VH-VL binders against Peptidoglycan editing factor PgeF (pgeF). Designs and how they scored, part 10

Target 1, 264 residues: Peptidoglycan editing factor PgeF (pgeF), of Synechocystis sp. (p74606)
Amino acid sequence: MTMGDDLWGWQNINGSPYLTCALLAPWPHAFFTRAFYPQLPEQLITYLDPQGKAFRVKQVHGDVTLTATEIGQTPLAPDSTHPPADGIISDAPHQGVWVASADCTPVLIGDLIGKRVAAIHAGWRGTKARIVPKTIDKFLALGSELKDLRVALGPAIAGEVYQVDPWVALEVGQSVQAVQKLATEEQQWDHLSTMVNPPVLPDAEPEKYRLDVRRINQLQLLELGFAQEQIAVAPHCTFQMEELFFSYRRTHTKEVQWSGIVSY
Key: E = the ipSAE of ESMFold2; O = the ipSAE of OpenDDE; V2 = 0.75 times the mean of E and O plus 0.25 times the DockQ between their complexes.

## First folded at step 1 (VH-VL)

Design s01 (framework fv_socazolimab)
Fold by ESMFold2-Fast, scan of step 1:
Structure s01 (fold): chain C 264 residues (1-264), chain A 123 residues (1-123), chain B 109 residues (1-109)
Amino acid sequence: as target 1 above (264 residues)
Amino acid sequence: EVQLVESGAEVKKPGSSVKVSCKASGGTFSSYAISWVRQAPGQGLEWMGGIIPIFGTANYAQKFQGRVTITADESTSTAYMELSSLRSEDTAVYYCAREGGYDWEYSDAFDIWGQGTTVTVSS
Amino acid sequence: QSALTQPASVSGSLGQSVTISCTGSSSDVGGYNYVSWYQQHPGKAPNLMIYDVSKRPGVSNRFSGSKSGNTASLTISGLQAEDEADYYCSSYTSSSTYVFGGGTKLTVL
């Protein structure tokens, strides 16, 4: 089901826009735009919860998600004051969890009953490694129920412009169980390119494909048993919406925007 | 499959200029950065500069600023590196290399390289 | 000129492991910058082996990367004859440029 952009709304702080999702309304949250650079999570959390403590990790494009408590127990990444991981789950009230992006998909999750929240950094490598399903498994291990979870896939590079080599498209596509079960790579390509809202699109250039990483993450969530109504996918493209978002593919710079959500 | 094919070897006189080409074949040119990296005989790799064709933005290493010009022609899927005021120390193999350009993963890595163009500067 | 420091040479015996270091500063190897590693055989163009801790698809699991502070490391386990080559590290910089290490010649004994 196409949900469009009816769940997504623009908000403003001191003239600077940020994006929110109606599925996450119970939690203070934001997908911040480039207008907030170079503010870090420790400053940005004051816009969401003045009593909140910000948690972040050294993003390494892997599949590890840590709880806020585990962050304090994990050795620091090289040249960093933060441990290596790409997702964070809250385990107490007033904890803000944050991820940076500039084309990779920021994923924010809330548990309506268990009251825990999560932020995940899901680029193509993390998506291939199934970081979002692994984070959902961790929610369930902590006592959450699937039916109570709400997931928002935020602004990221859109499939229509995300040009990749065939091996990237195929390996990311193979992270979807329905694709992995097919006997041949020819069948896998056919499925990825002809299914409803296909995650792999043709490119005008020979031997190239366009990849919708958010669609792959949505398919992974649907395979876990999520209802379509529990998942919101932003229509916003970081590459094409230059005035609002940084995009590494577009500019080759290290500037990022932050997305975060706070537990209560 | 994408390949980068560089122009042929050149022998130049001191004080002249050289322009090396790098043609992308079998794939997309415009959306990935193309860099130029040289290697003098028996020496290491040295980054000279790069360009993102779709934006026309080029950046250069400080050592080559003012002597090197990197351009791209999207209609022919070709990047160019022109080095002026040649000296004997400019004798090297000149490589073009495509940056992976996949978000932050592989974004600062050169995953496809041309075969190299030998430029010899001698009298 | 290269800005990153590598040992000029390292050696190891068949089946053993070797580690090559690459040291820079907070403006390149340090911070959020990832380090890439390239293998170069005589007369050939460099080949990307490792980006940060991730190996390029098709590269042997014997190759691994790590980073601590301003120093990145490439570790090659189970050394084989074909591993004999020059190895270069590279990093993006705070001035939006790239720098390479001086290169390390690996000799497999």
Scores: ipSAE 0.012, ipTM 0.454, lowest interface PAE 8.4, mean pLDDT 86

Design s02 (framework fv_socazolimab)
Fold by ESMFold2-Fast, scan of step 1:
Structure s02 (fold): chain C 264 residues (1-264), chain A 121 residues (1-121), chain B 109 residues (1-109)
Amino acid sequence: as target 1 above (264 residues)
Amino acid sequence: EVQLVESGAEVKKPGSSVKVSCKASGGTFSDYAISWVRQAPGQGLEWMGGIIPIFGTTNYAQKFQGRVTITADESTSTAYMELSSLRSEDTAVYYCARSDYGDYEGWFDPWGQGTTVTVSS
Amino acid sequence: QSALTQPASVSGSLGQSVTISCTGSSSDVGSYNYVSWYQQHPGKAPNLMIYEVSKRPGVSNRFSGSKSGNTASLTISGLQAEDEADYYCSSYTSDSTLVFGGGTKLTVL
C-alpha cells in the first residue's frame, strides 16, 4: 500500500512485493522490487506467463529500441550475450520484454488493439536522446495507433533527490520541444523551474539542480499527443524507498530490479 | 587522492591490436567516468571515447567507432581501451582521464601518466 | 582539423597578460557552459586549469576563463616562466561527445 496514484497497486508472490499499474491490466506485467534479487527475467517471466519467453538487452543508456526478432539479428555487445539497446518491442504473442533499473525509469507500454508491448530503460541520457518518443515512432511504423497505447513510468529516482549538474538539467529539459523553442537559455531555465509540476527543482548546493526524469518523459509523451489518462507516473522513489528498491545513487552497487511486460 | 596508473609502453605491428589498462586508486571507482584521449607526436589532444563503469555505457568519437572498444572491470577498478587494425598513424601517447559520473564529456581530472604505443614494422 | 579553433601560438612578456581564444559554434561552445582548459608541459600529461567556462580547480587566480557567444577565452595574468606550455580548450557537443581545440603554444619572453 502506498499513498500514490489509484492506478498503482501492490501485489505479492510468496511474501515478496511487486508493483502493477491498472493502465496495463490487459497484459501480464510487473515492476519487481529488490525482494526478487537475484532472479533474472528468465525466472521472473514464469510469474507472469508460464509459456512466455524472456527478451533482454545490454543496456547502454542510448536511444535504440529493438523488436524481439531484431534482438536475434543484432551483433552482441562486448563481453555480453545480449545486443546493445535500451528498449524492446514484442513482435509475437507470449514474448516478455524486460529492463533493469536502479534509479533510471523503467517504461512499460502496451497496445490495446495491436497487442504489442514494450519495455524501455530511460535514464537521463536516454531521455535526452528521446528514446521514449523514438519507441513510439517505432510502434506507429509497425501499425499501432497513438490512441491505443498505454504507458506506465515506473519506480525511479525522484526529482526531489536527483542532484545533477546544470548542463544535465538543461540538456534533458531541451529534449522537450516547447522548451527548445524558447529564444534564450534564461527563458528555458525559467520555464523548466516554474511550470506546473516543474521537472527542474532548486538545490541547496550552489551550481546544482534537481531533475525529475519521469516528468520530462511524461512531457515528451504529452507533446506527441497522448492524453493524460493514457499515461501513469509512479509516485515511488527508488532512492527514498530503500526497503523496496535498489538505488545506484544511494549505494553505488550493481544490484538491480527488473520490470517486464508480456505480449498477448 | 585519486590516481590513475596506466600500463607500460607497447610496440605493435600494423594490423595488430593493442589493449591499454588504466587502474584507479583512491576514491570510489564507480563515482567516475573514464575517458581515453590520445596525442600523436607533436600533435594535439584527441578524445577517443569514454565509459561509465557502473552502467557499462560507452560513447565513442565517430572517427574511432568500430575500431575502439572501452571496457571496465569494477572488481579491479581498471578500465581498458583496445584499438584494433593498428596503422602507423596510431603511434601516440594514450591517456586515461577521469570525470564526474554525470559529466564524462565535460572535463577531466586526474589524468593517467600516458602509455606510449608505437606502431612499426 | 580540430572542431574548435585556437591560435597556433601566442607570446607575452614576464609580468604581462595574454589571452587565448577558443572558437566553436552553436553546437558546442555557443550552447554549453562546459568549456575546459588544459595546460601541458613537454613530456607531461595535461593539467586541468579551468572547467565550466570560468571555474578553477585550485589553480592560481592568475588563470581566468570567460565566454562570449561562440568564443571562450583563457586569460593568464602576471605571466611567469613556468606558464610557458601548450594550452588546449575542450567543449561538450550536441552529439554528447567531447572535442578539443588544436592547441596554442604560449611563449613567455
Scores: ipSAE 0.000, ipTM 0.414, lowest interface PAE 14.6, mean pLDDT 87

Design s03 (framework fv_socazolimab)
Fold by ESMFold2-Fast, scan of step 1:
Structure s03 (fold): chain C 264 residues (1-264), chain A 127 residues (1-127), chain B 109 residues (1-109)
Amino acid sequence: as target 1 above (264 residues)
Amino acid sequence: EVQLVESGAEVKKPGSSVKVSCKASGGTFSTYAISWVRQAPGQGLEWMGGIIPILGTANYAQKFQGRVTITADESTSTAYMELSSLRSEDTAVYYCARGPDYYGSGEYYPLDAFDIWGQGTTVTVSS
Amino acid sequence: QSALTQPASVSGSLGQSVTISCTGSSSDVGAYNYVSWYQQHPGKAPNLMIYDVSDRPGVSNRFSGSKSGNTASLTISGLQAEDEADYYCSSYTTSDTYVFGGGTKLTVL
């Protein structure tokens, strides 16, 4: 958690709202709302950087992050014009990196000194697989330092409403090292449900739980040594804010909103 | 890889019902939608409806509302389409098809198409 | 039957190009970038050729898709004899349903 919702602000383009985060102020960026559907990253980037090139991947709910250069060098996914990945890191100026979501967490990252940016699609499977920590490792391998990184976890389905099976909650929770080190699953459940701002909440339906995927990603970042001031978590729920966001859990439809950030 | 295998041909009388099965093998059954598409002799494709097995939710084209029921049995990886009050105009080949592509319970994938098709089941309605 | 309008037939010569149109409304083709195209040979199930307007599922790059307003198009370049088939477009709708086009019979001369 950061200093609260003071970091998040609504902006407007021609009457259509989009969200920005003060931690990412150095970079053109946006968490676009449903109002921009069906525009794609190639059109949306013109609102952020008219000279920018948009990069996107075939999202497969995995743990792979590619640089913009690697996207051009990676074999296309079967049945796709894009390589399979769920994160993108810029490796030159004027590169816009984009992820689509409708409940999964869009994560935007900027490097204050190295000038590189990233976008990550983090649903429960990618979070379990630690895509965000793996992307941070890739920043470090490229020369970034942890202290220079700023991370925004955008609008996503809130834990209050995200009903999941027990095995999903437990396996996603086990991605947190403090949880994984506990000797028994009973101790792991206890920790996940009683810690400060617990990522696992009880559900009224027997044999179900509620899962806060953004909280799990925040815990993963804190374990890497991030200060709270480097991380912003959006208070916005895609399921509950239907006027602003698509939500697959709510409607079972295929419309998505896009989030992106541009390097300089 | 998923294969879809449909049940055998049927000959039915007007006013009866038919139930066609579609068995998935070689991949995850529950998280992909299974759709039913029919084709009358010499005619085009017509979407009837679909189901996402893990959600238990079925959706139907307006034309078939009240006559068609689509169900799924996760234990046997089989989807079913039952069409009631059969008419001669229901004579067609009935296909099951996988699509759209979903991953996990309710998570979206980008492939929004019918990518794997069953071999088709011929249903003839005559008296 | 179908909500989307396609020409009943098109023809082209070996090695040339042909374009098949698919016209809908603001509630289907115009609403979303979820248009797909299918190839069907006689007596066979349909085969996916294009999805999301222009993406290819591992098929030849001779097949390409586009969209302008309420009309999607399938273009087949370098026509080969095996391309002779029926072609169907499909779109997701604002009613959370799918509709197919009437189909186009392609004859390769």
Scores: ipSAE 0.013, ipTM 0.470, lowest interface PAE 7.9, mean pLDDT 87

Design s04 (framework fv_socazolimab; at its last look DockQ between E and O 0.11; V2 from the best seeds 0.00; counts 0 for: pae O 5.9 > 2, unsure alone 71.2 < 75, placed apart)
Fold by ESMFold2, look of step 2:
Structure s04 (fold): chain C 264 residues (1-264), chain A 126 residues (1-126), chain B 109 residues (1-109)
Amino acid sequence: as target 1 above (264 residues)
Amino acid sequence: EVQLVESGAEVKKPGSSVKVSCKASGDTFSSYAISWVRQAPGQGLEWMGGIIPMFGTANYAQKFQGRVTITADESTSTAYMELSSLRSEDTAVYYCARELTYSGYDEPYYYGMDVWGQGTTVTVSS
Amino acid sequence: QSALTQPASVSGSLGQSVTISCTGSSSDIGGYNYVSWYQQHPGKAPNLMIYDVTKRPGVSNRFSGSKSGNTASLTISGLQAEDEADYYCSSYAGSNTWVFGGGTKLTVL
């Protein structure tokens, strides 16, 4: 079941808004807006946890999640000061884990018992490659239990405006195992288009579709056994809410907002 | 276009304090970090500290911890640096500078200081 | 003290090339730290020339930056009289702090 807007709260620093999620209330966290440009996690974390150390990666639209320790052990990406990955899991107190976005889904995760937190950059390529389930698997391998996890899917481009080619919509949809296992593409397409709150919507342009990447990630989590109450999905659209968010689809410029969560 | 204009030269006695202002114009003041850098005669550049006005928080170089206070007033778009317990070795030119920080998906980083004030000469004598 | 080490002076003849080095610890210059370069003429504020290996827009192609291990380098080719100045490297030192090298005086012979 969908989560209501009551889980999402706007906060303010000197007139500049950022977003928090009630499911993540135990952890200092934020989905920052464009108002905080050009600030980076190393500065932003001081507002969340003055003792915190920020961790970030070179995002490559892949399916790799690193622990904070693994970041220091992983070779840097070419032309970057950071290793390549699209997710980060904390492994000590006072670690802030951060991702940048401008339409792709920022995912923040907290473990109520194990104390680990994570941040994931989930665009359509990472979603197709199941970065979120793979990160959940990593939580479990580190000793977390699924029932203790809380997940927030933050502001991203909304399905109702995210035009894609049909093969993108289908292949991302097939990342949901229940879809992938259907016998024909006709059945897969029908399922994706007709379920409650469908992740695939029609587009007025021939041979185009609209894709709700946040909804696909939500379906992947439910498939793993998460209860609806463990998942919050932000209704905010980075494309449509131009006063609050940068959007690559809207402007084709490189600016981003940051989202982060701090372990305790 | 961002411009930084500093207050005028100061002559001070040992043991006193000096407060240098840095007025920003042309762009958004609150979201960009302002640094203070000094240069004693014949010496190199020393980073003293900086502030992000929207957060109201300042960071200081270890050497200056406890003697320097950096503040910002968003209503006037002005940053301030106050140095206390002045000694003759504090004679220097004091610069304010805007930090070039880039927050884009390709390579976000802290790239240095791209806009500088004209410098304020502070002389501590007697 | 500065954690970045530069030679005190470097000289070169008109039309030749010079390289100015900037050496630090792995935490100062290593894999996480970009290095920027400033030119300062007497009586003037520093001018940012290079941020990491990328030239600031409008900076002559005669100026280039590079980094290998814990050493960053500024190379100036085709030396001209106006290149005579002091040059500083700097890096982001973590924890929202900055560090500058001691400076290098370039003399054009």
Scores: ipSAE 0.659, ipTM 0.836, lowest interface PAE 1.2, mean pLDDT 90
Fold by ESMFold2-Fast, scan of step 1:
Parts: C-alpha cells; sequence; structure tokens
Structure s04 (fold): chain C 264 residues (1-264), chain A 126 residues (1-126), chain B 109 residues (1-109)
C-alpha cells in the first residue's frame, strides 16, 4: 500500500484514461484527462449517468458557489451562455456539476447523508478568497454536517513547479487562519515555509517562490474541523504529466480538462 | 455589454492631487483585475498599476511608487486611482482597463486588457 | 523611458503585410510568455489584438503574434485601410507589474 496513492485510481473508457478517488466512490465522478478533449460536460456526463443533467458556470476566479437551481436564476456572464461563478452544489438527484482546469485545482465534494455534491474551481485567486470554506458553509446552510462530507482535491499544478511572485504566495498563504493571526509578514513567511508539508517552497530564481495551492486548500479544510481521512489530495501534477493533462503554465493554450460529480 | 465608465475631466494645479473613478457595470466586478494606464498628449501608453478588488492589494509601476494609490469599493463596483504631488507632465488621459478572464487556469492577473474605460483627461496647469 | 523598444513608424500598401517588432530584455519579454498587442485609433481607447504572445481575443486571422528571445513581433497580413493606427506591445515584467512599448504608427498607403 502506498501512502495516499491507494485513494486514487485510473479508469478507462474507449482507451482514454480518467482518474477517480475512493473517498467519492458513492457518487459517479471523474477527473477527466486531456484524452477527452474537446468533449464538454454535456457529453462527458453520459459516461457517469445517462439520466444526468450537466451544470457548469463561467469561471471568473472568484469565490461564488451557486446551487443548480440558482444557476437558472442568475444573469449570464458577459459574452457567455453561463452565469459567473466558480463552484456548483447540486440540489436534486441526477445533477452533474462540473469545473474546468488546466493547473487550477478541481475540488469535488460529496455528502454521504444529504447526498448533495459539489464541484469547485480553486485557482490561487479563488483559494485566496476562500471559495472552498465558503462552499462548505453553503453545504452547512443546506443541512449538511461536516462529518458527512468527503473532499477530493484533484490534479493541479504541483507546488514543486508552480513558480509565483512573492505577493501571490503571501496573499494565498494569508487565507489560512493560523497565518493571518501572526503579527508580521516576516512571521507569516517563516510559518508558510517551515510548517509540516510547507505550502511555500523556495525557488532557484531570486525573489520567486513556489506555491502549493492544494496544500493551502487542505489547510483551510483542516481549520474548519475536517479530519485528515475526509480529505484526499491527488499526487498528480498537470504541468509535469503532459501526456495526461493540459497545463496553461506549460503551453499557454486554451484547452482544458473537466472534472465532475453526479448526485443521486 | 460589460462597460467601464470613468469620472469626468479634471483641471488641477501643480502640487495638488486628483482621484479618478472607474465604475464597472454588467459584470462581476470583484474578481476582475483592473489596471490604470495613462497617455500624455501625443505620447505612448504607460502602465501605472493595478488591483483585484476582492483582494484589495494593489501593485504599482516603479515610476509612480509613493505618488499613486489604487483602491476599490466592491459595494459600488468602483475602482479609484489617486495621483498626488501633481506636475505639468502628469497632464494625460487616464484609462482604467479590465483583464481577460479564462476558465481552468489562474496565472498572474494580467492576461491582456480586453475592456477599457473611455479615459479621463487630467490637465495640470500653473 | 525604460519601456520596450518599438520602431516609431512602419508603412505598408493595401493588401500587403507588415511586421512590427518589440524588443525588451530577459526581465520582461525574454523571461515571460505574457506579451500583448494593442491597436489604438485617434481619440479612442486601445483595443486588445493579441495576448500571451500569439493568442487573439476574437480578432481577424490577419493579425498574428510571435516571439524569439527578447523580441516579440506583430504581423498584419492583407493590410486594410482601417488597420492604420498606433500599435503598442506590452509585457509582464515580474512582481505583478507590466511595461508598454513606445508605440508604432502604422501608415497604410
Amino acid sequence: as target 1 above (264 residues)
Amino acid sequence: EVQLVESGAEVKKPGSSVKVSCKASGDTFSSYAISWVRQAPGQGLEWMGGIIPMFGTANYAQKFQGRVTITADESTSTAYMELSSLRSEDTAVYYCARELTYSGYDEPYYYGMDVWGQGTTVTVSS
Amino acid sequence: QSALTQPASVSGSLGQSVTISCTGSSSDIGGYNYVSWYQQHPGKAPNLMIYDVTKRPGVSNRFSGSKSGNTASLTISGLQAEDEADYYCSSYAGSNTWVFGGGTKLTVL
């Protein structure tokens, strides 16, 4: 048994690989690879639930999560056929909720008792704005309990390669309560770089840092009271695994892969 | 559909300050990066700084450090650029501009400025 | 003044092609793949033509971008009268800052 790797498994459809997480086994779900491009959520949902309806949003790198019902009630984003948001929560059976990524972290969530699911697009801006904690608050407002939630942080750009400017690393790091409560930015930098599994790593280039966005999201969840066993973090890097994933940092192209989960 | 509307023309004396506003409509203001770019008469474009309103953190070009302050008020969907210690060479058209937004990736907040305000003429005269 | 270097002017005839260069250093164009090109007509705000070196936000296929080392280029093919304008390059310069080129006046003959 490898530590943490047992939670993640490769599946295949018509020769094309996709990733699943054991914590989300109760729900049809997938972190699809680049092999499925250019299929959209409306096509991809047929692999998970032939009766399912796909829901997606115009991702704007913010902190708004909409229910499937709210999507139909929210004005469309400019030059888009979808409303602006970065997370979706199901509010009926057979609803597939989807987010696109090419380095940003796709977060899939399921409620074991309430049966609702969510998909969240968590890049550094959304992570700084605490979209994942805000989505958890919305689950609680809808009747979910923390102990029943299971969270999977999918393939994203790994901290080992995500070079960022200092201000990005600091602002994203400050989204963690333990960090924001420190009196000085000097103390905040020290904490972010020396804690267990530090989310801020040194970079060979002067005045640059490397940032682990998935680790920051994991820390936010732990601060909310989640147990380690409720959270799965994928070991897969979109930048380094070029045969499997699109990465905007690597190629600066518009192609994305989709991740989704379907309620029952 | 989305538009940025800037405040009206200003005439200021040397040594004073000016505060230009940029109101966003038809869009989700708080998560979009907004830059301020100026253009002196017959001269080129010059980037002054930018802000992402939801974070409140502004970044400035070295030339304007200490003289420019960029802020945002999410409740009114308005960004501001304040320039102090005005000189005759600060006479220019001042533009606000919004970044492009894309799904699935989150690079530095400047992806190219796709929506621009109409420009605010600031004249500094002695 | 330490902005990116562009030729002050270029000219081309209707239907021909023209290329505008933009030269920087390893701290901007050479170090990053975030180069944008803007078109500005007299009395108007700039319009985004190219971003991230080569990408276009729905503009004509006649406009293309490229980059080699510390130099980026904008090429306009099949020149039309309405292409007559000022063109500005812009590059990310680190620490969440950006720089503009001095601008190039394109005359369509």
Scores: ipSAE 0.371, ipTM 0.692, lowest interface PAE 1.8, mean pLDDT 90
Fold by OpenDDE, look of step 2:
Structure s04 (fold): chain C 264 residues (1-264), chain A 126 residues (1-126), chain B 109 residues (1-109)
Amino acid sequence: as target 1 above (264 residues)
Amino acid sequence: EVQLVESGAEVKKPGSSVKVSCKASGDTFSSYAISWVRQAPGQGLEWMGGIIPMFGTANYAQKFQGRVTITADESTSTAYMELSSLRSEDTAVYYCARELTYSGYDEPYYYGMDVWGQGTTVTVSS
Amino acid sequence: QSALTQPASVSGSLGQSVTISCTGSSSDIGGYNYVSWYQQHPGKAPNLMIYDVTKRPGVSNRFSGSKSGNTASLTISGLQAEDEADYYCSSYAGSNTWVFGGGTKLTVL
């Protein structure tokens, strides 16, 4: 069963819509839309938790996840006011963790028992580098249990319209362990394109493919032992829903929306 | 609504030091940067430096390097600017301002300074 | 770093348009797309009018910004009496530093 649109709902602040996920209902959270631009997490958090403190990082399309404490201890990225990372895990109550995205996949995580939350920026590079599994490993190292985690993959560019080069599709696909274990590239392509809800689809243009980055992240989570019911994948496409979301592929501008979740 | 409230006017002798405070209300410091900008009488704006309270790290304009110290106390949501070895040329209104900065798709965005304090007049005279 | 270069003064009649230039270098305006403009009335703190070269933080659409090479420009259309003020450009200059222009006094005739 696909955890799709029925888990997702729209909220409104002063006429501006933002998206929430039922799996993350225990935590104040939001996948904000372009309507909130150019507000920053430090402003947006007031809508979720008036007592909350916002945490964000300099996203670099890598695989590093920092705790809120580590953010204050990590050197700043060049020409930035934040340390380089693409994931954040809370380590105290009233911490709002945030990632910015356009077409890349924003991931929010909540721990029902451990109380930690996370925000992850998962583009194709971060996904290839398995940033979500690595973040999960960090959760476990901090004392969380897999069964207690809930994961929401937010609005991103849909596989339907995300055209990529073959090498990108294959490299990202190979980040799934089951795919990596296949002996030949031909077998890998076959698996990626014929499985249920395939993450790689052909494109009308020769030597191009369509890639579903959210599906790859979902597959990575399933391989870790997540149940389907623990994972929600947003059906919303940042490229196709231009009235709600920014998309770099569409406009080639670097405008972003913010996604955040607050610990309690 | 976020507001920045600065400390009162100062009259100082040459060679002394002045420390101006800037208290934020209506929001948390978090990872915002607080910048200090001064304006001499009848002159333009001059950026002195800034701090990210969350990290405690400050950056300074080269002109003021070694003479200015910017600090922040997150517990009180207050930023400080201390200028030493004061000269008559340091007579100015000193502003604190909130700097909006975030990471975009591939690089940071710098929105500039969207909230300003009311300014602190510092007069340096013999 | 050295201040950005602005004209000392500009003037325009009510309802007209004026443009204020701000010239820097490849280390600031030409190197980044982080140009902001501030309006300052006498005895008041500056107000942010434009950021990221062209974007408005909820201010009047009569204010617009642009950039070409090392020069940024602020255009004010449909001049009103309240537009009379000093205007300052600013640019990110790398290494978490900023630089301001010398300011331009706008007189509305």
Scores: ipSAE 0.024, ipTM 0.502, lowest interface PAE 5.9, mean pLDDT 91
ESMFold2 (binder alone), look of step 2: mean pLDDT 86; pTM 0.902

Design s05 (framework fv_socazolimab)
Fold by ESMFold2-Fast, scan of step 1:
Structure s05 (fold): chain C 264 residues (1-264), chain A 123 residues (1-123), chain B 109 residues (1-109)
Amino acid sequence: as target 1 above (264 residues)
Amino acid sequence: EVQLVESGAEVKKPGSSVKVSCKASGGTFSNYAISWVRQAPGQGLEWMGGIIPIYGTANYAQKFQGRVTITADESTSTAYMELSSLRSEDTAVYYCAREVGDSSGWYTEFDYWGQGTTVTVSS
Amino acid sequence: QSALTQPASVSGSLGQSVTISCTGSSSDVGDYNYVSWYQQHPGKAPNLMIYEVSNRPGVSNRFSGSKSGNTASLTISGLQAEDEADYYCSSYTSSETVVFGGGTKLTVL
């Protein structure tokens, strides 16, 4: 499918499509589609790096990002073989870091100089809690520089269809510092709904709004000092593109697609 | 403004069934989940299950699996909870409550509640 | 019966502060940041006061939430007569369900 965006390209393995982003070209990476279900990261990594080791976490819609080493040091989530977190940063070569989604935004990051990579699961809760900025802080603590980072925000539920209650839209919007510092909630609503590419869209129903979670994450990154050219936002909607993606909002099932990136 | 309005009190005999309704107004019925939570005397709140009307999908707590059925009618903006094989310990106030968000089957907060329906099970 | 442990009652004087605890296990409060608090006045439905441990859905800033290990806490400062109510905590669990505490009756002296 062609969305008219040159940064995003479809690839194919044995008839099954997956998505890549030109900003992440230095790293083996993929935003896999539903066609790869029920394959897990341990199998999917062989398509990207046959020598790679897959790392994943028990996603809890929080704000914690662990390094690959820290995953081995963190207590397991109850009834799980993985520790609780929503992001992973590599700290050695040939490490594939993976997140699952079915509407939440998968975020893949690479460091051109430091060579570390990250995968983040960013739904509205994680976005409100600023998991992406917190992960960037962790990159910087590990020695990365902002100018060397490239970020891709993958297929997720689009703002055009993501109906939310006003308090969800407002609280997620307040995670953006430019919004949070406005004196009144009326000013915050106005800013969120009238800015360029507004993250809050009108809804036909009274007392409802539609929320663009990818746009909020993009705004958080821009506030950290990222140049627009360092950030790619996928035009793909998981809810609307049902032949390609699972969507929890659409089906209320636990089927997911995986997104991953491998360090070198 | 969102309101959830529940049906009236019920008195039932052991072994019978009860069906409680919850009518939503002031918001978009189909774009949020509706859960049922009961409150037995002395026991606090207990989640029974929920439905997302737009998908037609209902999920149930294990304790109530096989005895509870949750349905929704989008044309009347009404959710229903039917509990069968009633026992005296099913005597409780039954609430419908709205869950909003993008949790993958996670009902973590309930922002609007119905007024509660008293169901008394006695011989 | 209840998966989360709360004190049956707490009391405080007008203008003072009280704290209500909610103790679970690692499979709910400990490993997840999805604790909510509800206020219930006699004869009324519960009202959401706090969600995700410490967030307020437009309620007074006199209500605050926190968590340490397996114990979440609700603190009410500047007690007012209208705060007299039952308070319930809830948490997400590893089974992707919601469990509630037994409730705490707050008496404002």
Scores: ipSAE 0.013, ipTM 0.443, lowest interface PAE 7.7, mean pLDDT 86

